# VH-VL binders against Large ribosomal subunit protein uL10m (mRpL10): the designs that were tried, part 257

Target 1, 224 residues: Large ribosomal subunit protein uL10m (mRpL10), of Drosophila melanogaster (Fruit fly) (q9vpl3)
Amino acid sequence: RGKINIQRPKAPHYERARVVAVTQPKYPELPKAKSCFKTRAERTQQQQENPYNEIIAREVRNWLDHSRLVAFFHLSSITADDIFRVRVQLHKQNLHLKSYGSKIIEQAVKNTRYEAIVPLFHSNHCIVFSPDPEKTAALLRIVRRVPQMVLLGGIVEETMLSRNQLVAYAQMPGLHAVQAQLVQTLSQAPGHLIQQLQAHQNSFVQVLDVHAKNQMNEETPKST

## First folded at step 14 (VH-VL)

Design hb7 (from gn1 with heavy chain S28T; framework fv_imvotamab_arm2)
Fold by ESMFold2-Fast, scan of step 14:
Structure hb7 (fold): chain C 224 residues (1-224), chain A 118 residues (1-118), chain B 112 residues (1-112)
Amino acid sequence: as target 1 above (224 residues)
Amino acid sequence: EVQLVQSGAEVKKPGESLKISCKGSGYTFTKYWIGWVRQMPGKGLEWMGIIYPSDSYTRYSPSFQGQVTISADKSITTAYLQWSSLKASDTAMYYCARHWGYSSFDYWGQGTLVTVSS
Amino acid sequence: DIVMTQTPLSSPVTLGQPASISCRSSQSLVKSDGDTYLSWLQQRPGQPPRLLIYDISNRFSGVPDRFSGSGAGTDFTLKISRVEAEDVGVYYCMQHTHYPWTFGGGTKVEIK
């Protein structure tokens, strides 16, 4: 009876979805990074993470200790489905994409050689880990197709590298010994990491902190 | 070659203290967690807790919190599981295993059989 | 706590036949960091556990190709393509996504 089974009824579903979308309340248009007030869901998520922060921080340090390749990315708005597809592609190459809150990362790296990375995580971010440094080229190939992920720098063979140094490493042919020597040579170039960190800072306090910590170069803006 | 070697079997009476050991070799001891797993006679595996040897941070299963102490000595690459006062219900095989996030518990000790009876 | 339910509890298999073990978690094993932490262990009679599979589907070093893992979310499977005499033992799934870490109840594989 009615319109049911007279012919294939698509219109009721479509009309209902459209009406719901139109009548749905508008929430404030503030980006997550510019939000003055957290949603209930965001407060619940933060509360859930609190009891496990100490163990999760050591899990992050454990990944840092076991990964001969670590790459740091700024992450722009991306759907859960899109990031899942990227994660699947990376996983096939033994590359592990992870996201952590900035408080957890700060706890993970405090009083360690990795402490310099903290400023990278004040904005939306993600990290890719791999035990295999030869996968750097595969990583950059995959991420090239993901404009929401912007390479900031990384760690290769326990040495911190700028974006340009990591790209150079990815292009290195040949033996592991030659790659290790390149990493050491690149890490001796003054100011590259500090320049990358400064470029991604938008806080006056953080810019000032970067300048104060400039032990590798006399002036950050002149560093290449 | 990675190895975890555990101390020998123990026979104890209720109320006695005990400390069993797990010595790691063939890898960088401080880069891996060491976990302890109990297997009661004829039963399955139960996670007891883990230690991060680099800073001796410990995390226990709620069922074992306050019942045992896990510790480690980096200088001799050895982890320990200790009871201040054993109970008959502690009779079990105890395994140590190394852990890191990707590989899970990848290498296991041979086990230490602890028998507690009066 | 996450409950890990294994089926079957026992699996009598003729030599050369396949065996399949299911593991179901009471909650999603997708961690807040974006990854899933699920492994499979084998315990032969009188021996310590041995890691077979980690990260859902990755075979550990020295593990024969006849072992394979698959799954996502809450449903995971361990398959043995052709059971051999040495495969007799108890198989456990394990999660280390959520604290406390938990094991499945075990599946006994035996030859008939």
Scores: ipSAE 0.643, ipTM 0.821, lowest interface PAE 1.5, mean pLDDT 80

Design hb70 (from gn1 with light chain S32T; framework fv_imvotamab_arm2)
Fold by ESMFold2-Fast, scan of step 14:
Structure hb70 (fold): chain C 224 residues (1-224), chain A 118 residues (1-118), chain B 112 residues (1-112)
Amino acid sequence: as target 1 above (224 residues)
Amino acid sequence: EVQLVQSGAEVKKPGESLKISCKGSGYSFTKYWIGWVRQMPGKGLEWMGIIYPSDSYTRYSPSFQGQVTISADKSITTAYLQWSSLKASDTAMYYCARHWGYSSFDYWGQGTLVTVSS
Amino acid sequence: DIVMTQTPLSSPVTLGQPASISCRSSQSLVKTDGDTYLSWLQQRPGQPPRLLIYDISNRFSGVPDRFSGSGAGTDFTLKISRVEAEDVGVYYCMQHTHYPWTFGGGTKVEIK
């Protein structure tokens, strides 16, 4: 046993991520990753329009329709072993970490209420699904130990929530019926939620821009 | 409660066409896949194919591609399995079952026995 | 196609004793999305199949706690801690990780 032991960060999340990126071996540049665990061959295969992509897009829509909790994350460079350990730990809480190419997500959410999430997936990303919204607090507790995963927002009880709203939901005391009712009430103001999602995307783009500028002034592996 | 109700038993001759049905109730029909599974007399289970009723997208097992047609009418919450020309080797119990990605085939119909003989 | 091999072919068990069924896949059942889609079904005589276990180890609604699933990769096990008369039937493992979806050959559980 012991597959769940992920070493706690010794430094602030950003500093740790930077150190890991700098120490990785230099490789030929790969296409920008939009998944947690995909080889170059797998990403190339996903770019092909084929029957496999069509069925996977419907599988994604199926997960969205049946999950009362969906959380969206930006994913920085992380080793296969580390993300596997995170996946196992999440799975024990009925939290399912999944990664899909941007095109598959776009196909899955096109012409649905979820279409507004597409811009969140222009960078490397992953999604956590759960049929149990009571697991939001457990999710945030686990992800706190994974500096490479940055919460962008989510969907709870079919309502799109910003990062701050999702954090607030997780902190509400054990009146989950009241929490669900509040979330449902928020769904009656979709314009405000869309504006919040766009603001978070713009804020995230600014964070990426700052990160990119810092990386330009430092030795950086291209394959991360 | 969730129910899948299948059409009654059929006795047919080789070369005849047949269409059997599976009616879903007690759930949102378009949010689940419907799959078809064959069980030959005294044998195990074989997956034939699935349909996504929301847009009628189908995927077949290679062994059944071109042998059968799966369709659905979401207005009456019913899925269908159809043969254009039956063979004696099609004699079997046919089950429909609903599916969503996490829970697998969670609810099953009672089965439709199809007997094909001269 | 993924071949699912079940052992034993038949399992005569004394009432109240445990039973164990093995299922082995010809390839890893870890899907590209990171999950393993392995289920166990029970078919009682004259009845349609019934879902017992999904996602390797999760009991479906209404399934008694004497049923448990375990495994990873290519090797999976269904255990019945104490077999009851109503447990007589054929048990199938199923994978829906890779297309085409495939079932094991079945294991017949009978009381001796």
Scores: ipSAE 0.695, ipTM 0.853, lowest interface PAE 1.3, mean pLDDT 81

Design hb71 (from gn1 with light chain S32R; framework fv_imvotamab_arm2)
Fold by ESMFold2-Fast, scan of step 14:
Structure hb71 (fold): chain C 224 residues (1-224), chain A 118 residues (1-118), chain B 112 residues (1-112)
Amino acid sequence: as target 1 above (224 residues)
Amino acid sequence: EVQLVQSGAEVKKPGESLKISCKGSGYSFTKYWIGWVRQMPGKGLEWMGIIYPSDSYTRYSPSFQGQVTISADKSITTAYLQWSSLKASDTAMYYCARHWGYSSFDYWGQGTLVTVSS
Amino acid sequence: DIVMTQTPLSSPVTLGQPASISCRSSQSLVKRDGDTYLSWLQQRPGQPPRLLIYDISNRFSGVPDRFSGSGAGTDFTLKISRVEAEDVGVYYCMQHTHYPWTFGGGTKVEIK
């Protein structure tokens, strides 16, 4: 052998541990503890994380308040290496991929305009945040190559959009103002004719009410 | 346009109480955390704690838990740092700074010098 | 607590020459959400700290392009390509990945 001290042999010089492991009589492990109880390590980790849930919920709310683009995804099984590559690609476009538990999201959006998103997170999910709504096209291009991420919808310029509406938004390059107008157009109700008619009726009634009030004011311009 | 303006310097004796302030302007006060940072004379920066003004949720560094109280009044866009009983070791410059997750502490107050001596 | 170690402790530099500051964390700054929360601050004599760089390499608004940041995991660097007289001061790295949030000990940049 080399110049290694004889009394400090290279491992594994002894195969005793391997023999013992191979003949281990505790196969399978599940019947012993039935795995119906959390381990001490799992319980300790759960207790450690619990105090931070309140902070994390507020961190999520902060991201929602500061992001003009938020996209919601269903997430299927994906390796840590694959999700890391996706995260790196997204980060180059100022797109931030985050994963949070359903309870944390619910706490983050409770009593806010975002509360409507809670049903989207009943299953495995992730969220992409960005302060730049013009990155929607880049987001969809990157995610198109990641079949494990399925777009559910999003929020653009404080407007909730379905998957199809978000795709339509992404296909409109140009000035930010033009894209904002598109968002409003895409979200309009099919019954616009009825709404226009009702608006005209309401405008007429309002004009009459204002005229009546002005007439009363003219009779008593100033008292003291 | 974004400003954090802190209260003036204080000279106190050990055992006295003190409350210093940090007033934010030029931004949506409730959408940012406010943090407090201590700098002892000739030393570096130490994070003390943060507050979320929207609901007054606070989080402290373990070194400062029980030593100080952080509070905020969103109606006047002001955060506070207070001591019930000052010690000579509290002599330091105290900074407030606003925070959100991505940009970290982006705007800082001018600092409040607190001197505690007998 | 995460310990942030800065080197050098002081950096005397000639005007117009580059300066480099290293920051090492005692453990990885990659948060469970996948991002790294590391920033750099500048404190000029008698002034409050000023944000220079956030998210490792993003320059804050109004910060001259002679400042740049780089790094990953536990090793981070702030570079000044051409030091100017107004760059005199103490520079701090900061992490807000893990609570409690911690600062480096500071690096004093001075003109020789």
Scores: ipSAE 0.701, ipTM 0.855, lowest interface PAE 1.3, mean pLDDT 80

Design hb72 (from gn1 with light chain D33E; framework fv_imvotamab_arm2)
Fold by ESMFold2-Fast, scan of step 14:
Structure hb72 (fold): chain C 224 residues (1-224), chain A 118 residues (1-118), chain B 112 residues (1-112)
Amino acid sequence: as target 1 above (224 residues)
Amino acid sequence: EVQLVQSGAEVKKPGESLKISCKGSGYSFTKYWIGWVRQMPGKGLEWMGIIYPSDSYTRYSPSFQGQVTISADKSITTAYLQWSSLKASDTAMYYCARHWGYSSFDYWGQGTLVTVSS
Amino acid sequence: DIVMTQTPLSSPVTLGQPASISCRSSQSLVKSEGDTYLSWLQQRPGQPPRLLIYDISNRFSGVPDRFSGSGAGTDFTLKISRVEAEDVGVYYCMQHTHYPWTFGGGTKVEIK
């Protein structure tokens, strides 16, 4: 036959609606009423957690609950290729390198025994998880070759450890009973140990700040 | 010994409501997710959703969002899957399974057969 | 949704011979945090599924060493080095890297 109409489907009707069940009454514009409806409850509802952050925060909490080794690191500038290679090396040892935003960490640890770790994550950070605490030595051996990752401390068998305590744990001969005794002997009250971990992080930040200020002083004294 | 024990088989008519259960034992119930998986007769496995029993947070597959409700009662270590109005197409074996991190679904319930017919 | 394609649909195998099952994903299974979550499940006739392999290549507790997993990105393989009578059943791959979590269509292993 002749030409076919390529613009299909065609709609010969000029109706936009078949049946309107109920016509809503027209409401006047009430600018003052709108502002008065901004209650604290409504504001709280508007600030409800991002669904992505909600699921990820629970994944983090789940990893914390199941990891007998958790290590916290400050992470300096590192290329995507370099961190990928580190992640692969760690994964071979059942060590899982993860990075989360500070807000997700806060949501993950709120109302838990780990809430005090939040200040550690105000700077660039990453976390290594493992269900195997005997992998602590392997972890430290691998990160020795990654100067961008600076150990801040960790959790071993639910016990908070400072950087030096975690290093000492890694150097034990591998007898589980001896390692467990060391962890117990080195452990502090969670608040006190967190203060020590924060001090280590703050000391690192302070060293960077002092170095930066010394660079400025090397310039300005010359100009005085 | 980790166990997930599901409620018994159900025979229902279209439009009826139903709530089936999955009771966990031998582990810390609140530290694992519980997921629900459907298997239509002679077909493969379909993920329906998960719940984190510690705070009852749920996440659903888009195909099942609004079709079912997943809930949990941590005081009796039990998770639930419920329908407000069953359809013949809901006829299937339903499994619960626990999950954490990278372990995937490691332990599974025995299954609850739900038959919906008029 | 991520589509998980399994081949073959059916694998008749002689007792003691090897079997291999392929699982291909419609997109990469790397999570934003860097890990890939790919598991293999076995379902024997009339029984619930059983976890065999998690995190691509790790055997679950009690799983015989004749089962092995491998792969990366979008291409994953489950191998049974020497099939035994008890291995008859349907095998599924599953990804839980991206939501929604999805299963492969299944591969039936049977004795010839």
Scores: ipSAE 0.560, ipTM 0.797, lowest interface PAE 2.1, mean pLDDT 80

Design hb73 (from gn1 with light chain D35E; framework fv_imvotamab_arm2)
Fold by ESMFold2-Fast, scan of step 14:
Structure hb73 (fold): chain C 224 residues (1-224), chain A 118 residues (1-118), chain B 112 residues (1-112)
Amino acid sequence: as target 1 above (224 residues)
Amino acid sequence: EVQLVQSGAEVKKPGESLKISCKGSGYSFTKYWIGWVRQMPGKGLEWMGIIYPSDSYTRYSPSFQGQVTISADKSITTAYLQWSSLKASDTAMYYCARHWGYSSFDYWGQGTLVTVSS
Amino acid sequence: DIVMTQTPLSSPVTLGQPASISCRSSQSLVKSDGETYLSWLQQRPGQPPRLLIYDISNRFSGVPDRFSGSGAGTDFTLKISRVEAEDVGVYYCMQHTHYPWTFGGGTKVEIK
């Protein structure tokens, strides 16, 4: 029995989506009248029920659950060769660089303690995972040489940290007890961490957008 | 310590139903996948499927789709493998194993021997 | 489905000598997330499988340093630098890059 059955099992979500689509009535005037027709929200929900996204979202959640260090980055344009080299260098330190679409991230964290991170991923992003939080210093050392990756913040030992808090954590000695105490101390600081992370990301994106718009509207760059 | 303890050996006749169990202890049950692996007498290992106990999401190997049902009860940290109607070809050792995306199957149960004969 | 081909089928070795097992996949094991999900398992007679190596070359907790893994893409190797009596058993490579997950056919290591 060397050969596995090549016939893929039918995904329940595909079957459900097809049944819903087939039963849709064809009458017009949908936007104006109350009806039993599919709404935009219902069509969007059907489209998001993708078997590929379902398994990948759970794989992402599994990585989140097993990574004692998760770092979030804004990612600017970078070549495939350059990102590959960064990934190889990170991997040598047990640091795993991954990129997922915003919809997959949303599905992975929906109805979980991590749901608050979704707004961070509205623009180009990547995530670095590691089961070893002692590698935070190595991560920042490597990323310092990659200007296309801008640190937004992260999660250490299930505690959300701002960019500055994560940098402070990285500068501590590699002793578990000392690092755990620092995380506890930093996490006790009051503040709207999610809003701070989002504000940093939005400010960075806004600055890039303004500069890009100025370059587009002005034929000659300001710097010469 | 991490342990996966499986139910005892079963001797069944063709056509009978069967449900075997795999109880996890010493770790956060909902943070790991549980997989089932078959080993027929004198043969190699075959992946049957996995379950994500947090929400009971299942994924099956095509050769086992419709042949077995995998389920889990997170309140008692137990995963199950079930047959509605056993066949002689189901005679095998069945292993459960804990899985997370990076390390693969890291801890294994002791196995449940299932013998199906007339 | 990814076919995992192991060679040799059996490897009789003299105690203290090295052993080498090869595993070839029918297509690349590099996943879209950049990872290569290739592991090696050891099964001693009458025992359940035991994780030996994951992520091509990472030794699992408690596994002696005489075991090492290497490879990339489609070609992978498990080496035992000096075979001991307790190393007798069947060794399997496994991929969990692509669904369905698949195992190699196994290599029996025995003492001559």
Scores: ipSAE 0.736, ipTM 0.878, lowest interface PAE 1.2, mean pLDDT 82

Design hb74 (from gn1 with light chain D35N; framework fv_imvotamab_arm2)
Fold by ESMFold2-Fast, scan of step 14:
Structure hb74 (fold): chain C 224 residues (1-224), chain A 118 residues (1-118), chain B 112 residues (1-112)
Amino acid sequence: as target 1 above (224 residues)
Amino acid sequence: EVQLVQSGAEVKKPGESLKISCKGSGYSFTKYWIGWVRQMPGKGLEWMGIIYPSDSYTRYSPSFQGQVTISADKSITTAYLQWSSLKASDTAMYYCARHWGYSSFDYWGQGTLVTVSS
Amino acid sequence: DIVMTQTPLSSPVTLGQPASISCRSSQSLVKSDGNTYLSWLQQRPGQPPRLLIYDISNRFSGVPDRFSGSGAGTDFTLKISRVEAEDVGVYYCMQHTHYPWTFGGGTKVEIK
């Protein structure tokens, strides 16, 4: 109807797209062994030897070294338009959504402190980088509305954090020093963390006990 | 304070070799790329190539591949640009500049003027 | 190679008036990672270039807020809201989305 569809041409009807896809006989059938067909091993080798992959891997390492916030996501099926909208929202907050092949990630982090992240990238994934760790709360707020992006974990101030630790970091007030302290606390060995919690509990109990005794003394005159 | 300090002006004859330097200070040298940019007299800027000092990986512009060599010595935080055989067409101001992912070339050296004439 | 075309070649402006510089790329500057790597540099006479704007619109440290960048895809603009005497120089756009990295031809800003 009218010129509305001409302004932005619509995609073909689902039924038409399906019929066109099914009618692939117009394309010649090529033998599996043709030189234009690459096996998985050949594709893997080409990725490793590709000069483009070598420079991109170093770009990724540079992004990791200069980003105080890195968040890793599993990415389910999502349309190009939907991911574009997410990128725009993230970019407004200085959050940079990027996607790289697993081989590029492996090359980027090999023999570095980031090597532990490699298993996260054996499935469909994306990464969000930011020089500003204060943006973690904004990141989680935005991706909460994107069910196709599932948080796996991240790196904050050079410290690896699990999903739950990253969520806890985001819940802190917008005070950088307080958030940095939380990262240190959450990243400590379990025995160390338990000891700190016990010490804090004991100190808090002592403060309450002293306060209670002071209140009792105030209510009861020194001499009646 | 971040600084890139380049070597002094050079006057050479065609066919001579030359190596100019760019010394970085005030930052972690191996965490940044160093790029080289040429400016012919009265003309604009041309990207020549970059080096990642951490592992000395280099990438060149096709126009400069095989014409120059970029190297770095991270122990003295210095990057180099070298010619095996200079041509009169190499007469230009040469700049080094620091690069990282969030910004392009953020800090620049003062430039090295290279004059090649017979 | 990506060709970066700047207009105008020269921009004579009256002090206090705005100036606008356009930069057009021969193909999209959106990288495969989804980001656009475009920056603006200022070169004053006899001095090395200085970064003004990176990532299309982000102002570099110490750059006055009268400078702003905008654009997307292939068309980008640098604006100076009120030109001052110290703004005289040549302005370059630069892309580092695609190798080789390329610069625009430059726009000379002069006071009239």
Scores: ipSAE 0.569, ipTM 0.803, lowest interface PAE 2.0, mean pLDDT 80

Design hb75 (from gn1 with light chain D35Y; framework fv_imvotamab_arm2)
Fold by ESMFold2-Fast, scan of step 14:
Structure hb75 (fold): chain C 224 residues (1-224), chain A 118 residues (1-118), chain B 112 residues (1-112)
Amino acid sequence: as target 1 above (224 residues)
Amino acid sequence: EVQLVQSGAEVKKPGESLKISCKGSGYSFTKYWIGWVRQMPGKGLEWMGIIYPSDSYTRYSPSFQGQVTISADKSITTAYLQWSSLKASDTAMYYCARHWGYSSFDYWGQGTLVTVSS
Amino acid sequence: DIVMTQTPLSSPVTLGQPASISCRSSQSLVKSDGYTYLSWLQQRPGQPPRLLIYDISNRFSGVPDRFSGSGAGTDFTLKISRVEAEDVGVYYCMQHTHYPWTFGGGTKVEIK
C-alpha cells in the first residue's frame, strides 16, 4: 500500500513462503468405509500393486540421481514446530528435508548402486538432499543442535559414506580435489556405510590417513 | 549445452498415424523425465504425459490416456509421441520438455506443429 | 484435477513499470513429501515456453532478478519489478505436485 514503496511495511522473504509451503501440515483423509470390506490379502495386494508407489519411487530415484549430497538420518519423536524450525534452517542452505515410507525407498533403490541403504530405513527416518556437496558442513552444524536427528551416513558425489566419513568430508572444505578423490576411493567398499555406524571417531581418522597414503600411491597407477 | 531437438512440422489427414520425436543432447538422458505438452492454436499449455527413459515408465494425463503413446529409446537419446489415428482436434503445437523433480520443465524443445485437416 | 486460475487474463503495462500475476489452485499444492511444486513459465511470441521460476520462488539459471515468485498453499504470485520490452509474452503457472500436472490459463503481458 501507500503512494511510494520506499520502505516496505515488513521485510518479506520469498524463501519464507517456500519454507511455509514445504513444511505445511497435511490433514490426513479419513479411511473410506468401503475399504473395511476388503480382506487383508486384498489390501496387501492393492498396496503391492499401488501405482502411486510406482511413480513416487521413481521420483525418489530422480532426487538421488540429481543430489550430489544425500544424508540419511534416524528420526526420533519430534514436534511439528521443531521440525519446521529445522526445515527453515536447512532450506536457507539449499538442503531439502524429505520423508518417504521404507517400501517406497526400497523400490526406488532396488537393483541400483544405492540398494545397500535399505537397512537404514527399517526404523523412523528422514533424508536431506542437496545439489551442493559444499553444504555438508552447514548440514552438520544445523543437525548438531537437533538431538532427535541422528546421522546414519550418506552419499556424496554418488559415493556412499559412513557417518564418520561424512564428518571428515565436512572438515576439509579447502581441499576439494582431495575430497573428491577420497569420495571416489570410498565407493570401492560396498557395505562400508553400514559397518561404520558404531565406529569411533579415531577409526575414521585412521581410514582418512590410510586413504591419503593410498591416494599418493594411486596418483601414479601401477601397471601390472 | 542442454538441447532438445524435435522433428519437423507435419501435415496429415484424419485417420492417419503419426510419430514425432524429441532428441536430447548435452546431458545424461536417463537421469531426466521427458514430458509432452500440447498447445492448441491460440490456446494455453496442456500436460499430456511423461516418460522416465531409464526404464520407459510412463504416466499420462487422463485426457490423453489411450489417445497417444509416449515411448523412448535411450540408446539414441530420443523420446517419441505417437498417434494411431489422428483427428482434426489434434491440430496443435507439441512440445517436449526435460524434467527433474525440483526444477520442473527446465529445458524445452522448439516444438513440432501438427496440422490435421481434410 | 487441480484447476489453476490465473489473473489477470491480460496485463497491459507501461515500459519500466511493475507487473504482478496471480495464480490460485483449487486445492493445496503440498505434496506427500511435504513440498510444494509450483513453477512459472514465460512464452514469448513464436517461441517455446521458458522456465522462469521453480519451487515457488527459485529463479532458473539465466533469469533476470527482476522476476520473483512468492506464495504458499493455494495462492501464488509472479512479479516483474520493471517490465522490459523483451518481457512481452504469455506467462503460465504450473503445478507438478499432484497428477495430472496442470497449467494456469495464462496471462498476456503487453506494452501499452
Scores: ipSAE 0.573, ipTM 0.800, lowest interface PAE 1.9, mean pLDDT 80

